VHH binders against o28486. Designs and how they scored, part 3

Target 1, 243 residues: o28486
Amino acid sequence: MIGIIGGTHILEIKVLKDVEETRIETPYGTAEIDVGRVDGIDVAIIQRHGKRKDKPPHRINHAANFYALKSLGVKYVIGMGSVGALREEYSLPSLIIPHDYIDFFSGVTIYNDSLVHVTPGFDEYLREVLVEVARKISSFPVIDKGVYFQTRGPRLETKAEIAMIKSFADCVGMTAGSEATIARELGLSYAIVCTMDNYAHGIKNQSIDYREIVEKAKENARECLKIVEEAVKKVWEEKIQRT

## First folded at step 1 (VHH)

Design D26 (framework vhh_etentamig_d1)
Fold by ESMFold2-Fast, scan of step 1:
Structure D26 (fold): chain B 243 residues (1-243), chain A 120 residues (1-120)
Amino acid sequence: as target 1 above (243 residues)
Amino acid sequence: EVQLLESGGGLVQPGGSLRLSCAASGFTFDDYAMSWVRQAPGKGPEWVSGISWSGDSTYYADSVKGRFTISRDNSKNTLYLQMNSLRAEDTAVYYCARLDEYSFYGMDVRGQGTLVTVSS
C-alpha cells in the first residue's frame, strides 16, 4: 500500500477506483483516509486539510496523518502541494521537487517527552522517482531540486518576509517541512512534487491575491496528479511487487 | 463570473422535510467538490455536508448524519440537500459553497443563502 497526501484537489483524482473511506484512531488523534486503487495498486489517500476543509495549514495534525498511514502498512508516502516561487528566473507554471527544507517555526514532533534526534530531509529514492517520472511525462518545466521554506500560515507572507527568505530558499509553502519531519520520525519515506503556481509576495512586484493562487493551483493540479499516478506504479514495481 | 444560487428553504414543522437546490454557473461544475454550510442567527458558520466532484463520496457533520443527504446532478450543474427529520436546531441560513484547499470550511465561493426555519 502506497500513501498519497495532498490538498483539496486530491478529492478530484479521477483514476482512483474502489474507494472506501476509513477512519483511523492514533495516539495523536483521528485521521480520515480514503483507501482505493490506482491502476490496480492499493493506495491510502489523505486530504491534509481534512474532509471538512477545517484544518488550515497551521492546524493540520501531521502526527495523526502519518501515524495512520504507518498503521496501514504504508512505507512510502508521496506528497503533492502548491508553492510560491522565490526566484524571478523560474517560469510559471512549473514543477519543483525539493531536496531540502527550512522549518524554524512549526516545531512539529511526535516526541513530547523523549529526547530523540532524527536526521531531517526528504527521502532521496522517492525524490528521484518523482524527478524521473516528471521529466518523462510533465508538460511543465521540471526543477529537480530546491530548498523549501516552510511558513506557518494561514496568512500569506509579507513582502519583507519574502525579501528575507528568498536569500536562503527556492520556494515557499506551509506543509512539506512538517510532513517530512514527522515522516522521518515515524520511519516513513516521504517526498513531494509541488506546482509553482505564483511568485511569492514582492518577487515580481505583482499584487498577491489568494483566489488567483487557488485558481492557478486548481488548473495546475492535474499535472501533479499525473506525476503521482505514474510514481505510484514505479514505486510498486520497484519496492512492493513480490511476484 | 462564478455564481451559486440557492433555493428550497422555507418554514417547516419539526419532523418535516425540505429539499434545497443550488444552481451553479460560470465554472466547470463537475471539476469541483461542493458543500453546504449553515449559519444560525448570532452564530458562526457550521459545515453541514460535502460531496466529491463525481458524487461518489459524501461527508456529513455528526449533527445531521442519517437525516440529511447531499447529492449532485452534473448534467444540470445543480447541488442538492435532502433534509429529513428536521429539528428546531436546524434553523439557519443554508449556503451552497464551492470547495477549495484554502477556504475556511472549504468555501471559496458561496451563494446568497436560503433560510430554513423549523418551528411549530
Scores: ipSAE 0.000, ipTM 0.205, lowest interface PAE 14.4, mean pLDDT 83

Design D27 (framework vhh_7pa5_2)
Fold by ESMFold2-Fast, scan of step 1:
Formats: sequence, structure tokens, C-alpha cells
Structure D27 (fold): chain B 243 residues (1-243), chain A 120 residues (1-120)
Amino acid sequence: as target 1 above (243 residues)
Amino acid sequence: QVQLVESGGGMVQPGGSLRLSCAASGFTFSDYYMSWVRRAPGKGPEWVSTISSSGDSTSYADSVKGRFTISRDNAKNTLYLQMNSLKPEDTALYYCAKEFPYGDWAFDYWGQGTQVTVSS
């Protein structure tokens, strides 16, 4: 079984069949998961904000979500999300598949009362699968590496915050660093494909129109769904079918 | 400019039904997930239901599941909420909301809301 975790629009995955809506109790809380099939392949899908839309980025229960995936036998988790571009030279819309992250704000861990150290990062195998698939089928430019900077949210960043962050990172978001950290702690392989939908505040020295950002992000999310659907098949063929 | 205009609220007896409508303009309605959010007196906003851009996927708060049905008519740029078996606890101002996907989660809404009062 392969895990998929996304934000809004994850329920638009068109090839999903035999969907069963499930609630899984974990030591960290309850997770809501849809279990189904993509081209005959068992998948478990999480909308990271909850089906009730009551979990903004700073309140997502990452431990419950990833523990629930692990309890279903998931080893590989493919993420999708929306990010702001920190490089003026990037074309929009485009896809970025980050190779590293900076997360000083979330403080997430499943080890509340014990001292356990993990080496954080995205899974390089999954990242390479996403890059290969994206380059084959994407209509958008594909940026095959970058550093993801995680902020807490839910507010957007100020111009001063972006001026600081752009010195160290290539895109900004609110979730992938937390997901990568918790996945690593639970022994799961995780990587993410992101749409870059807008330039972060102040990058182009122009006003932000939030309605245009919303409209483009919605349209662009469908591009990630295509990538995820194809990546699921590739991971199954290479890592699951033969094992 | 984006406009969301809710209608269809009113006063009903417990066990009654109402159908809410939201007329959308100023954006490509068929491209957006749409939601209903309510606010009861003295409480914060509570999410009620969401429908995907195509209408193929829906989700509901536990408190309304089995009683409410969300639907949309993309040709008319209109969102609906069919409310059955209404309870006093459903009394609230109901808002039509457009989802904001940047940063992964958010609601933006521009409607004034429509009042639903269920009195025993």
C-alpha cells in the first residue's frame, strides 16, 4: 500500500476506485484516511487539513497522520502541496521537487518524553521517481531540486521575512518539513512534489492579488495529481510488486 | 470583484428542511472547491461541508452527516446546501466560502451570510 498526502483537491484524484473512508485511532490522535485503488494498486490517502477543514497548517496532527499510514503497512508516502517561489528567475507556474528543507518553527516529533535523534531529509528514491515522472508528463517547467523553507502559518509571510528566507531557500510553505521529519521518525520514506503558484511577498516587488493566487493554485493542483498518479505506479512496480 | 451571495435561510420547526443557495460571480466558479461554514451566536466559525470543483467529491462535518447535502450547478455558478431534519443546534448564520489553496489550507469568503433559525 502506498500513501498519498495532499491539501485541498486531493479528493479530485480521478483514477481512485473502491474508496473506503476510514478513521484510525493512533496514540497521537485520530486520522481520517481514504483507502482505495489507483490502477489496481492499494493506496491510502490523507487530506492533511482533515476532511472537516479544521486543521490549518499550524494545527495539523502530523504524528497521527503518518502513524496511521504506518499502521496500514505503508512504507512510501508521496506528498503534494502548494508553495511560494523565492527566486525571481523561476517561471510560474512550475513544479519544484525539493531535496532538503529548513524547519525551525514546527518542533514536531513523536518522541515527546524520550531522547531519540534522526537524520532528517526527503527520501532520495521517491524524489528521483517524482522528478523522472514530472519531466515526462508535466506541462509545467520542472525544478528538480531546492530547499523548502517551512513557516508556521496560517498568516502569509511579510516582505521582511521573505527577504531573510530567500537567502537560504528556494520555496516557502507550511507543511513539508513537518511531514518529512515525522515520516523519518516513523521509518517511512517521504518526498513531495510542489506547485510554485506565485512569487512570495516582495520577490517581484509587486502587489499580491490573493484572488489570482487562489485561482492559479487551484488550477495548478491538477498538475501534481497527474504526477502523483504516475509515481504510484512506478513505486509499486519497482519496490512493492517484486517484494 | 469576487461576490458570494447567500439566500434561502429562514425560520423552521425542528425536523423541518431548508435549501440554501449561494450565487457566485467574479471568478471561474467551476475551478474552485466550495464550502459552507456556519457561526452560531457566541461561537466561532464551524465548517459544515465541502464540494470539489467537479462535484464528484463531498465531505461533511460529523454533526450534519446524513442530514445535509451539498451540491453545485456549474452552469449557473450556484452552490447549494439541502438541510433536512433540522435541529435547534443548527441555528446559525451560514456562509458560502471559496477555498484558498495557497499555503495548502485557508478559507476566503465574501458573503454576508444567511440566517437559519430552528425553534422548538
Scores: ipSAE 0.000, ipTM 0.230, lowest interface PAE 11.0, mean pLDDT 83

Design D28 (framework vhh_7b18_3)
Fold by ESMFold2-Fast, scan of step 1:
Structure D28 (fold): chain B 243 residues (1-243), chain A 117 residues (1-117)
Amino acid sequence: as target 1 above (243 residues)
Amino acid sequence: QVQLVETGGGLVQPGGSLRLSCAASGFTFSSYAMGWARQVPGKGLEWVSYISSGGSTEYQDSVKGRFTISRDNAKSTVYLQMNSLKPEDTAVYYCATLWDESYFDYWGQGTQVTVSS
């Protein structure tokens, strides 16, 4: 079983069949998961904001979500998400598949009562799968590495915050660093493909129209969906079928 | 298809009160978290408050204790009761659904609140 976690439009995977909606109780809370098949491959899908869209970025229960995936026998989790571009030279819309992250703000961990040190990061095998698939089938430019800066949200960053962050990172978002940290703690492989839908505040000298950003993000999410669908098939062939 | 329509803005003296309303249509209102954000003249947008589908509320520190968010699922309406208003609260207030990682999902047209003597 391969895990998929996304936000906007994750449930629009067109080739998904035999879908069963379920709720899994974990030590960290309840997770809502759809289980089904993509080309005969078992998948477990999480809408990170909840099926009722009631979990804004700072309220997502990352521990419950990833624990639930682990309880279903998932080893590999493919994420998708939306990010702000921190480099003026990036063309939009485009895809970025980050190789590292900076997360000083979330403080997420499953180890509330224990001192456990993990080495954080995205899974390089999954990242390479996403890069290879994206380069083959994407209609958008593909940026095959970068540093993801995680903020807490739900507010957007100020111009001053972005002026500081852009010296150290390539894109900004609110979820992937938390997801990577919790996945590592649970022994799961995780990587993410992101749409860059807007320039972060102050990168271009123009006003941010949030309604325009939201509409572009929804339109652009379908680009990530086709990449996730193909990546599932490749992971199954290389890591699950061949063992 | 999704529409959010804000009403209740206006001019008020410092220390006064206003109640904003947001009428929602085009989605199953009771299933969505709802929020308020504001855009201060000449500055950026900032989050003010939200209420989950289950009724849990959160507030920006600067408005906590002065503002109260509530919802009426039968009317598909979310409210923001604003008390002890300050000149710094002068802004266009937007109703929104909270869904996307980096953004509010759907927005209304906004309603102007001016706090001035």
Scores: ipSAE 0.000, ipTM 0.225, lowest interface PAE 12.3, mean pLDDT 83

Design D29 (framework vhh_7pa5_2)
Fold by ESMFold2-Fast, scan of step 1:
Structure D29 (fold): chain B 243 residues (1-243), chain A 120 residues (1-120)
Amino acid sequence: as target 1 above (243 residues)
Amino acid sequence: QVQLVESGGGMVQPGGSLRLSCAASGFTFSSYAMSWVRRAPGKGPEWVSTISSGGGSTSYADSVKGRFTISRDNAKNTLYLQMNSLKPEDTALYYCARDIYTDFWEMDVWGQGTQVTVSS
């Protein structure tokens, strides 16, 4: 079983069949998961913001989500998300598949009462799968690496915050660093494909129109869905079907 | 232009049933997840239910789970909400909304809504 985590459009996977809504109790809370099949391959899908639209970025229960995936036998988790571009030379829309992250704000961990050190990062095998698939099928430019800076949200960043962050990172978002950290703690392989939907505050001399960002993110999310669908097939063939 | 037109509301006794419809136009209906959202007098908007673009996945608010069923007909560009075992607490203006994916989660409410009143 392969895990998929994303926003509302993750449920729009075109070839998704035999979908069953489930709830899984974990030590960290309840996770809502849809189980189904993509081209005959068992998948477990999480809408990270919750089906009740009640989990903004700063309230996502990452521990419950990833623990539930692990309890279903998931080893590989493919994410998708939306980010702001920190480099004015990036063409938008485009895709970025980050190779590293900076997360000073979330403080997420499953280890509340014990000391366990993990080596943080995205899974390089999944990253390369996403890069290969994206370059083959996406019409957007593909940026095959970058540093993801995680903020807590839900507010957007100030111009001063972006001026600081852009010296150290390539894109900014609110979720992938937390997901990568918890996945690593649980022994799961995780990587994410991100759409760059807008320039972060102050990168261009343009007013930020939230509505325009949302419309672009919706359109761009469909590109990520195609990539996730193909990545699922590739991971299954290379890592699961052979064993 | 993009438009959503709700219908099917009305007055009903507790325990009764109603079926709401939402006629969509001006966009590719089959490409969007759709939701029902309601607003009761003196309350903020409450999400009720969502259905995926192809109809394979649905979700419901705990307050309506087991009583309401969301469905869609992509050939007719129409969204439905079958409401059974209605309670006075279900009294609200019901809106059809188009879901837009983003890490900045947003639903577009494009219609005027249809009033559901459960009394007596």
Scores: ipSAE 0.000, ipTM 0.284, lowest interface PAE 11.6, mean pLDDT 83

Design D3 (framework vhh_7b18_3)
Fold by ESMFold2-Fast, scan of step 1:
Structure D3 (fold): chain B 243 residues (1-243), chain A 118 residues (1-118)
Amino acid sequence: as target 1 above (243 residues)
Amino acid sequence: QVQLVETGGGLVQPGGSLRLSCAASGFTFSSYAMGWARQVPGKGLEWVSYISSGGSTEYQDSVKGRFTISRDNAKSTVYLQMNSLKPEDTAVYYCARDSYVWGSYEYWGQGTQVTVSS
């Protein structure tokens, strides 16, 4: 069973079949997961903002979500998301598959009563799968590495905030650092493919508007879904079918 | 093209009932969550009820226990059964298709007027 974390148009995948909604109780809370099949491969899908769209970025229960995936036997989790570009030389729309992240603000952890140090990061095997698949089938330019800067949200960043972080990162978002941290703590492999849907505040002489960002993310989501579909097949063939 | 058409509104006395219907076309209905919102004179647009693609429902506190949302995937239709209607329920009711983006609905119908008065 392979995990997928996303939300926009996820159920528009033409090959997704036999979808069943389920609720899984975890020590960290209840997670809502759709279980189905992509081209005969069992998948567990999480809509990170909730089925009722009641979980803004700063209120997502990452511990419950990833623990629930682990309880279903998931070892590999593929994320998809929307990010703002921090470099004016990037063409939009494009894909970025980050190799590292900066997350000083979320403070997420499953370890409340014990001192456990994990080595943070994205899973390099899953990253390589996503890069290879994206280069083969993407209509967008593919940026095969970068540093993801996580902010708390839900507000957009100020021009001053972006001016500060653009020296240290390549894209900005609100979720992937938290997802990577919790996945690593639970012993799950996680990587993400991101659409760069807008330039972050102040990078270009563009007005920034949440409504416009949402519309561009919707238009670009299908590109990520095609990559995730193919990546699921590749992971199943290389890591699950062979065992 | 995506179309949402509401019917079933009308004039009803306090304590009465109405059933609203929303006929959807131009997309795979069973794959989308659907909702109802209303424009109350003087108050603006407010969310009323939600039904997921799998049938899970949610309601605004003021209508909980009085309104029931349901769907018929074979007919591509979502319904809102409104019981024990109050004058405060007077509004134009809109059907909406969920965008799967947090806090957002992608397509809205033209609306149907519900008036609760004697």
Scores: ipSAE 0.000, ipTM 0.184, lowest interface PAE 15.1, mean pLDDT 83

Design D30 (framework vhh_7pa5_2)
Fold by ESMFold2-Fast, scan of step 1:
Structure D30 (fold): chain B 243 residues (1-243), chain A 120 residues (1-120)
Amino acid sequence: as target 1 above (243 residues)
Amino acid sequence: QVQLVESGGGMVQPGGSLRLSCAASGFTFSDYYMSWVRRAPGKGPEWVSTISSSGDSTSYADSVKGRFTISRDNAKNTLYLQMNSLKPEDTALYYCAKYGDFLTEWFDPWGQGTQVTVSS
């Protein structure tokens, strides 16, 4: 089984069949998961904000979500998300598949009472799969590397914060660093494909209406869904079916 | 009190078959995803298979895919693992576990497990 975790419109995967909605209790809390099939491939899907969209970024239970995926036998987790662009030279909309992250704010870990060190990062195999698939089928420009800067949220960053962050990173979001950290701690392979839907605060001199950003993110999420659907097939063929 | 009792292990030659059972009590079995996990001497726990609460969805470790079949009988509170085409590397103590219980380096099984030995 391959894991999929997303926010915007992840539940709109059209090729998903035989869906069983379930709730999995973990030591870290309860996770809501849809289990089904994409082209005969077993998948487990999590809407990171909850099915009722009641878990804002700072309240997402990353440990419960990824622990639940692992309990279903998942080894590979493909993420999708929306990020702000930190480079004015990026044209929007576009896709970015980050190769690294900076997360000083979330403090997530499954190791509450013990000292365990993991080497953090995105899974390079999954990242390469996402890049290859995106380049073949995406209608958007594909940025195949970048540093993802994670903030806590839910507030947007100030202009001063973005001025600092843009010196070290290429896109900003509130989830993928936490997901990568927890996935690595649980021994799961994780990578993410992101839509860059807006410029972060102060990158452009024009004000963007937040309602317009939301509308664009909805439309742009469909591109990520196509990438995720094809990536699932490729991972299954290369890592699961062949063994 | 959660209690899981594994059985059905034994000694078998390569290419043979065994059927493991896990009798569950102390919780509502039909509400939980269930898994099989194995531990070979000197090695950590290795996940083998998971089945959804309804039995509609199953998943398998690459090392056993196509050879093992997980199933459940919710009326009997029993989990099964049908093991075919057994290999020497399948030799291990097999445990059943509910939901996420096997997922950390601190996995501590609820039952004693059932020993599977595949040798000539």
Scores: ipSAE 0.000, ipTM 0.147, lowest interface PAE 19.0, mean pLDDT 82

Design D4 (framework vhh_7zox_3)
Fold by ESMFold2-Fast, scan of step 1:
Structure D4 (fold): chain B 243 residues (1-243), chain A 118 residues (1-118)
Amino acid sequence: as target 1 above (243 residues)
Amino acid sequence: DVQLVESGGGLVQPGGSLRLSCVASGFTFSDYAMGWVRQAPGKGLEWVSDISSGGSTGYADSVKGRFAISRDNAKNTLYLQMNRLKPEDTAVYYCAKDSSGWYEFDYAGQGTQVTVSS
């Protein structure tokens, strides 16, 4: 079983069949998971904000989500999400598959009362799968590495915050660093494909109509979904089917 | 605290109509763009419609000409008039407060179920 975790459009995976909506109780809380099949491959899908979008970025229960995936026998988790671009030279829309992250704010951990040290990072095998698939089928430019800066949210960053962050990172978001940390603590392989839908505050001195932003986000999510679908097949063939 | 409370869903036959409402509290409603998103069984969230603080509207291609979004700032209420409903419109409909990158919501309501079936 392969895990998928995403935002708004994750449950629109076109080829998802035999979907069963479930709730899994974990020591860290309840996770809402859809279990189904993509091209005959068992998948477990989580909408990170909750099915009713009642969990803003700073209230996502990362521990419950990833523990639930682990309890279903998931080893590989493919993420998708949106980020703000920190470089003027990036064309929008585009995809970025980060190789590292900076997260000083979340403090997430599954270890409430014990001291456990993990070496943080994204899984390089999954990252390479996402890069290869994206380059093969994406209609958007693909940026095959970058540093993801995680902010706390839910507010957007100030111009001053972005001016500082852009010296050290390539994109900014609110979730992937937390997901990578919890995945590593649970012994799961995790990587993410991100859409760059907008420039972060102050990177470009222009505004985009709200309706354009919404339409772009919708189109961009669809681009990520097709990449995730193909990545699932590739991971299954290379790591699961051979077992 | 931000609160969004949806209502007006129900069972309706193909070709019928429903009007959804969303009562907002905890923020200055008139200052924000508002929208509707929906989730059909086994599918992800789909943007349906939005309306700016100034009244400009947008619609998904699947609902253009059939749905109409409106707002009443005096009542802190958002509406979605749904006409000529199709089985494909069956979904839970959610009211959303604007967020840069709406695909990552800061706020959403509990939703209201719309079922189009005979």
Scores: ipSAE 0.000, ipTM 0.138, lowest interface PAE 16.0, mean pLDDT 82

Design D5 (framework vhh_7zox_3)
Fold by ESMFold2-Fast, scan of step 1:
Structure D5 (fold): chain B 243 residues (1-243), chain A 120 residues (1-120)
Amino acid sequence: as target 1 above (243 residues)
Amino acid sequence: DVQLVESGGGLVQPGGSLRLSCVASGFTFSSYWMGWVRQAPGKGLEWVSDIYSGGSTGYADSVKGRFAISRDNAKNTLYLQMNRLKPEDTAVYYCARETYYDSSGYFDYAGQGTQVTVSS
């Protein structure tokens, strides 16, 4: 079973069949998961903000979400999300598949009562699958690596914050670092494909219009969705079907 | 304060149609994504549809092709046209104001809901 975690458009996977809406109780809380099939491949899908879309980034229960995926036998989790671009030379819209992250703010962990050290990071196999698929089918430019800087949210970053962050990172978001950390702690392989929908505050001499950001993000999310659909097939063929 | 008032619910036969309305006040309606969320008896909330001020729409797979969301910014009103209704569409339908974070939205305000029952 392959896991998928994304935003609103993840619920629009047209090839998904035999869908069962499931609520899974975990030690960390309840997770809502849709279980179904893509071309005969078992998948488990999480809308990270909830089915009602009532969980902004700072309220997402990452531990419950990933624990629930693990309880269903998931080993590989493919994410999608949107980010702000930190490089003026990036063309927008475009895709970035980060190879590393910086997360100083979330403090997420499943190990509240134990001293357990994990080596953080995105799964390189899944990242390579996403890069290969994106380059073959995407109409957007594909940036095949980068450092993802996670902020707490829900507010957007100030110009001063972005001026600092851009020295060390290539894109900014609110979720993928938390997801990568919890996935690693649970022994799950995780990587994410991101749309770069806007330049972060102060990267260009432009006013930030939140409504424009939202509209572009919704339009661009479908680009990630088709990549996720193809990546699921490739992972199944290479890692699951042959076991 | 933000207020959202739903109307148009009721009893309808399978295969029938129903139109829900939601009147908004207390905020600049045209500046927000608006949506519909439903809750069937004994179940959790399910996102149904959303719409941007510019007209871009999204739909849950369960209602795609049968439901149509629309809005009238001059009247601060959101609509949901429901066609080919099924018993599984039976739920309380909530009008909700949406904000967007990351690659998806979240709802920060909802109305009191309007009951839709699909039965003979």
Scores: ipSAE 0.012, ipTM 0.317, lowest interface PAE 8.3, mean pLDDT 85

Design D6 (framework vhh_7z1x_3)
Fold by ESMFold2-Fast, scan of step 1:
Structure D6 (fold): chain B 243 residues (1-243), chain A 121 residues (1-121)
Amino acid sequence: as target 1 above (243 residues)
Amino acid sequence: QVQLVETGGGLVQPGGSLRLSCTASGFTFSDYAMNWVRQAPGKGLEWLSGISWSGGSTSYADSVKGRFTISRDNAKNTLYLQMNSLQPDDTAVYFCAKGEYYYGSGSFDYWGQGTQVTVSS
């Protein structure tokens, strides 16, 4: 079983069949998961903002979501999301598949009283799959590496905050660093393909309109869906079927 | 082209019931979560209820929980809101909305034109 976690439009996976909506109780809360098949491959799908799209980034229960995936026997989780571009040289829309992240502020962990050290990061095998698939099928430019800067949200960053972080990162978002951290703590492989839908505040000296950001993310989400669908097949062939 | 058309509004007595319908076209209805939102005279928008793409999960604002029921028929591309025990404060224009979240805020990418519900003695 392969896990998929996305925000806007993850539920629009065109080839999904035999779909069951389910709720899984975890030690960290309840997770809402759709279980189904893509080309005969069992998948478990989470809409990170909730089935009703009512959980903003700072209220996502990352521990419940990833624990539930693990409880279903998932080992590989493919993410999709939207980010702000920190480089004015980037063409928009485009895809970025980050290789690393900076997360000093979210503070997520499943360990409350235990001292457990994990080496953080995205899974390099899944990242390479996403890069290869994106380069073959995407009509957007593909940026095959970058540093993701995690903010908590829900507010957008100030111009001063963006001026600081652009020295150290390539894109900014509110979810992937938290997802990567929790996945690693649970022993799951996780990587994400991101659409760069807008320039972060101050990169182009424009007023940021969240409604415009939402509309662009919606239009661009289809590119990530194509990539996720194909990546599921490749992971199954290379890691699951070959046993 | 995406279109959402609400019907079923009208005048009703306090304690009465109405069923609203929203017919969707121009997108694959069964792939999207749908919502009901209302706006009373001189007030802002109030989200009332949401339903997942398959109809397997629903959510309600506290103001309508236990009185309103959201449902959908994906074969007919239609969203419903069953409204029971209507109160004068339920007087509003009711909108069908296709919605999403991003950057911590809810946003609805398409709205119908609305249907008027008036609850009066």
Scores: ipSAE 0.000, ipTM 0.141, lowest interface PAE 16.4, mean pLDDT 83

Design D7 (framework vhh_8cml_1)
Fold by ESMFold2-Fast, scan of step 1:
Structure D7 (fold): chain B 243 residues (1-243), chain A 121 residues (1-121)
Amino acid sequence: as target 1 above (243 residues)
Amino acid sequence: EVQLVESGGGLVQPGGSLRLSCAASGFTFDDYAMGWFRQAPGQEREFVALITSSGGSTDYSDSAKGRFTISRDNAKNTVYLQMNSLKPEDTGVYFCARDLYWGSEYDFDYWGQGTQVTVSS
């Protein structure tokens, strides 16, 4: 079983069949998961904001979500998300598959009562799968590496915050660093493909409009969905179908 | 200009059925999730059902589960609520709403004017 985690648009995977909605109680809370099949392959899908969209980025229960995936036998989790571009030279829309992250704000961990140190990062195997698939089938430019800067949200960043962050990172978002950290703590492989849907505040010297960002993210989400769909098949063939 | 127009409300006896329709215009309908809410006399507005833009996933309030079915026809720009086994406590004005992509369930940005459903003998 391969895990998929995305924003609101993840529920629009057109090749998903035999869908069963389920709730899984974990030590960290309840997770809402759809289980189904993509091209005969068992998948478990999480909409990170909740089915009722009641979990903005700063309220997502990352521990419950990833623990639930692990309880279903998932080892590989493919993420998708929307990010702001921190480089004026990036063309939009485009895809970025980050190789590293900076997360100083979330403080997420499953180890509330014990001292455990993990080496953070994205899974390089899954990242390579996403890059190879994106290069083959994407109609958007593919940026095959970058540093993802995680902010807490839900507010957008100020111009001053972006001026600081752009010195150290290539894109900005609110979720992938938390997901990578919790996945690593639980022993799960995780990587993410992101649409760059807007330039972050102040990069192009234009006003930021939340509604415009949402509309562009929605239009561009299908590109990530087709990458995720194909990546699921590749991971299954290379890691799961084999003994 | 976004418009949502509900129809199909009326008076029914307990145990009866109604099918509500919401005709949408002024936006790309198959890009948005759609929901139904209701407001009973003297009560706050409450969530009833949600359907994603493709129709691939649905969500229901506890009171609606097993009795109500939300569906959509993207070719006709219409969302439906099939209500079965109606009870007097289902009485209220039923509203269609467009869901902001990536918004919370309470971040619905456009609402219809509502259609009255009355369940009594």
Scores: ipSAE 0.000, ipTM 0.291, lowest interface PAE 12.1, mean pLDDT 85

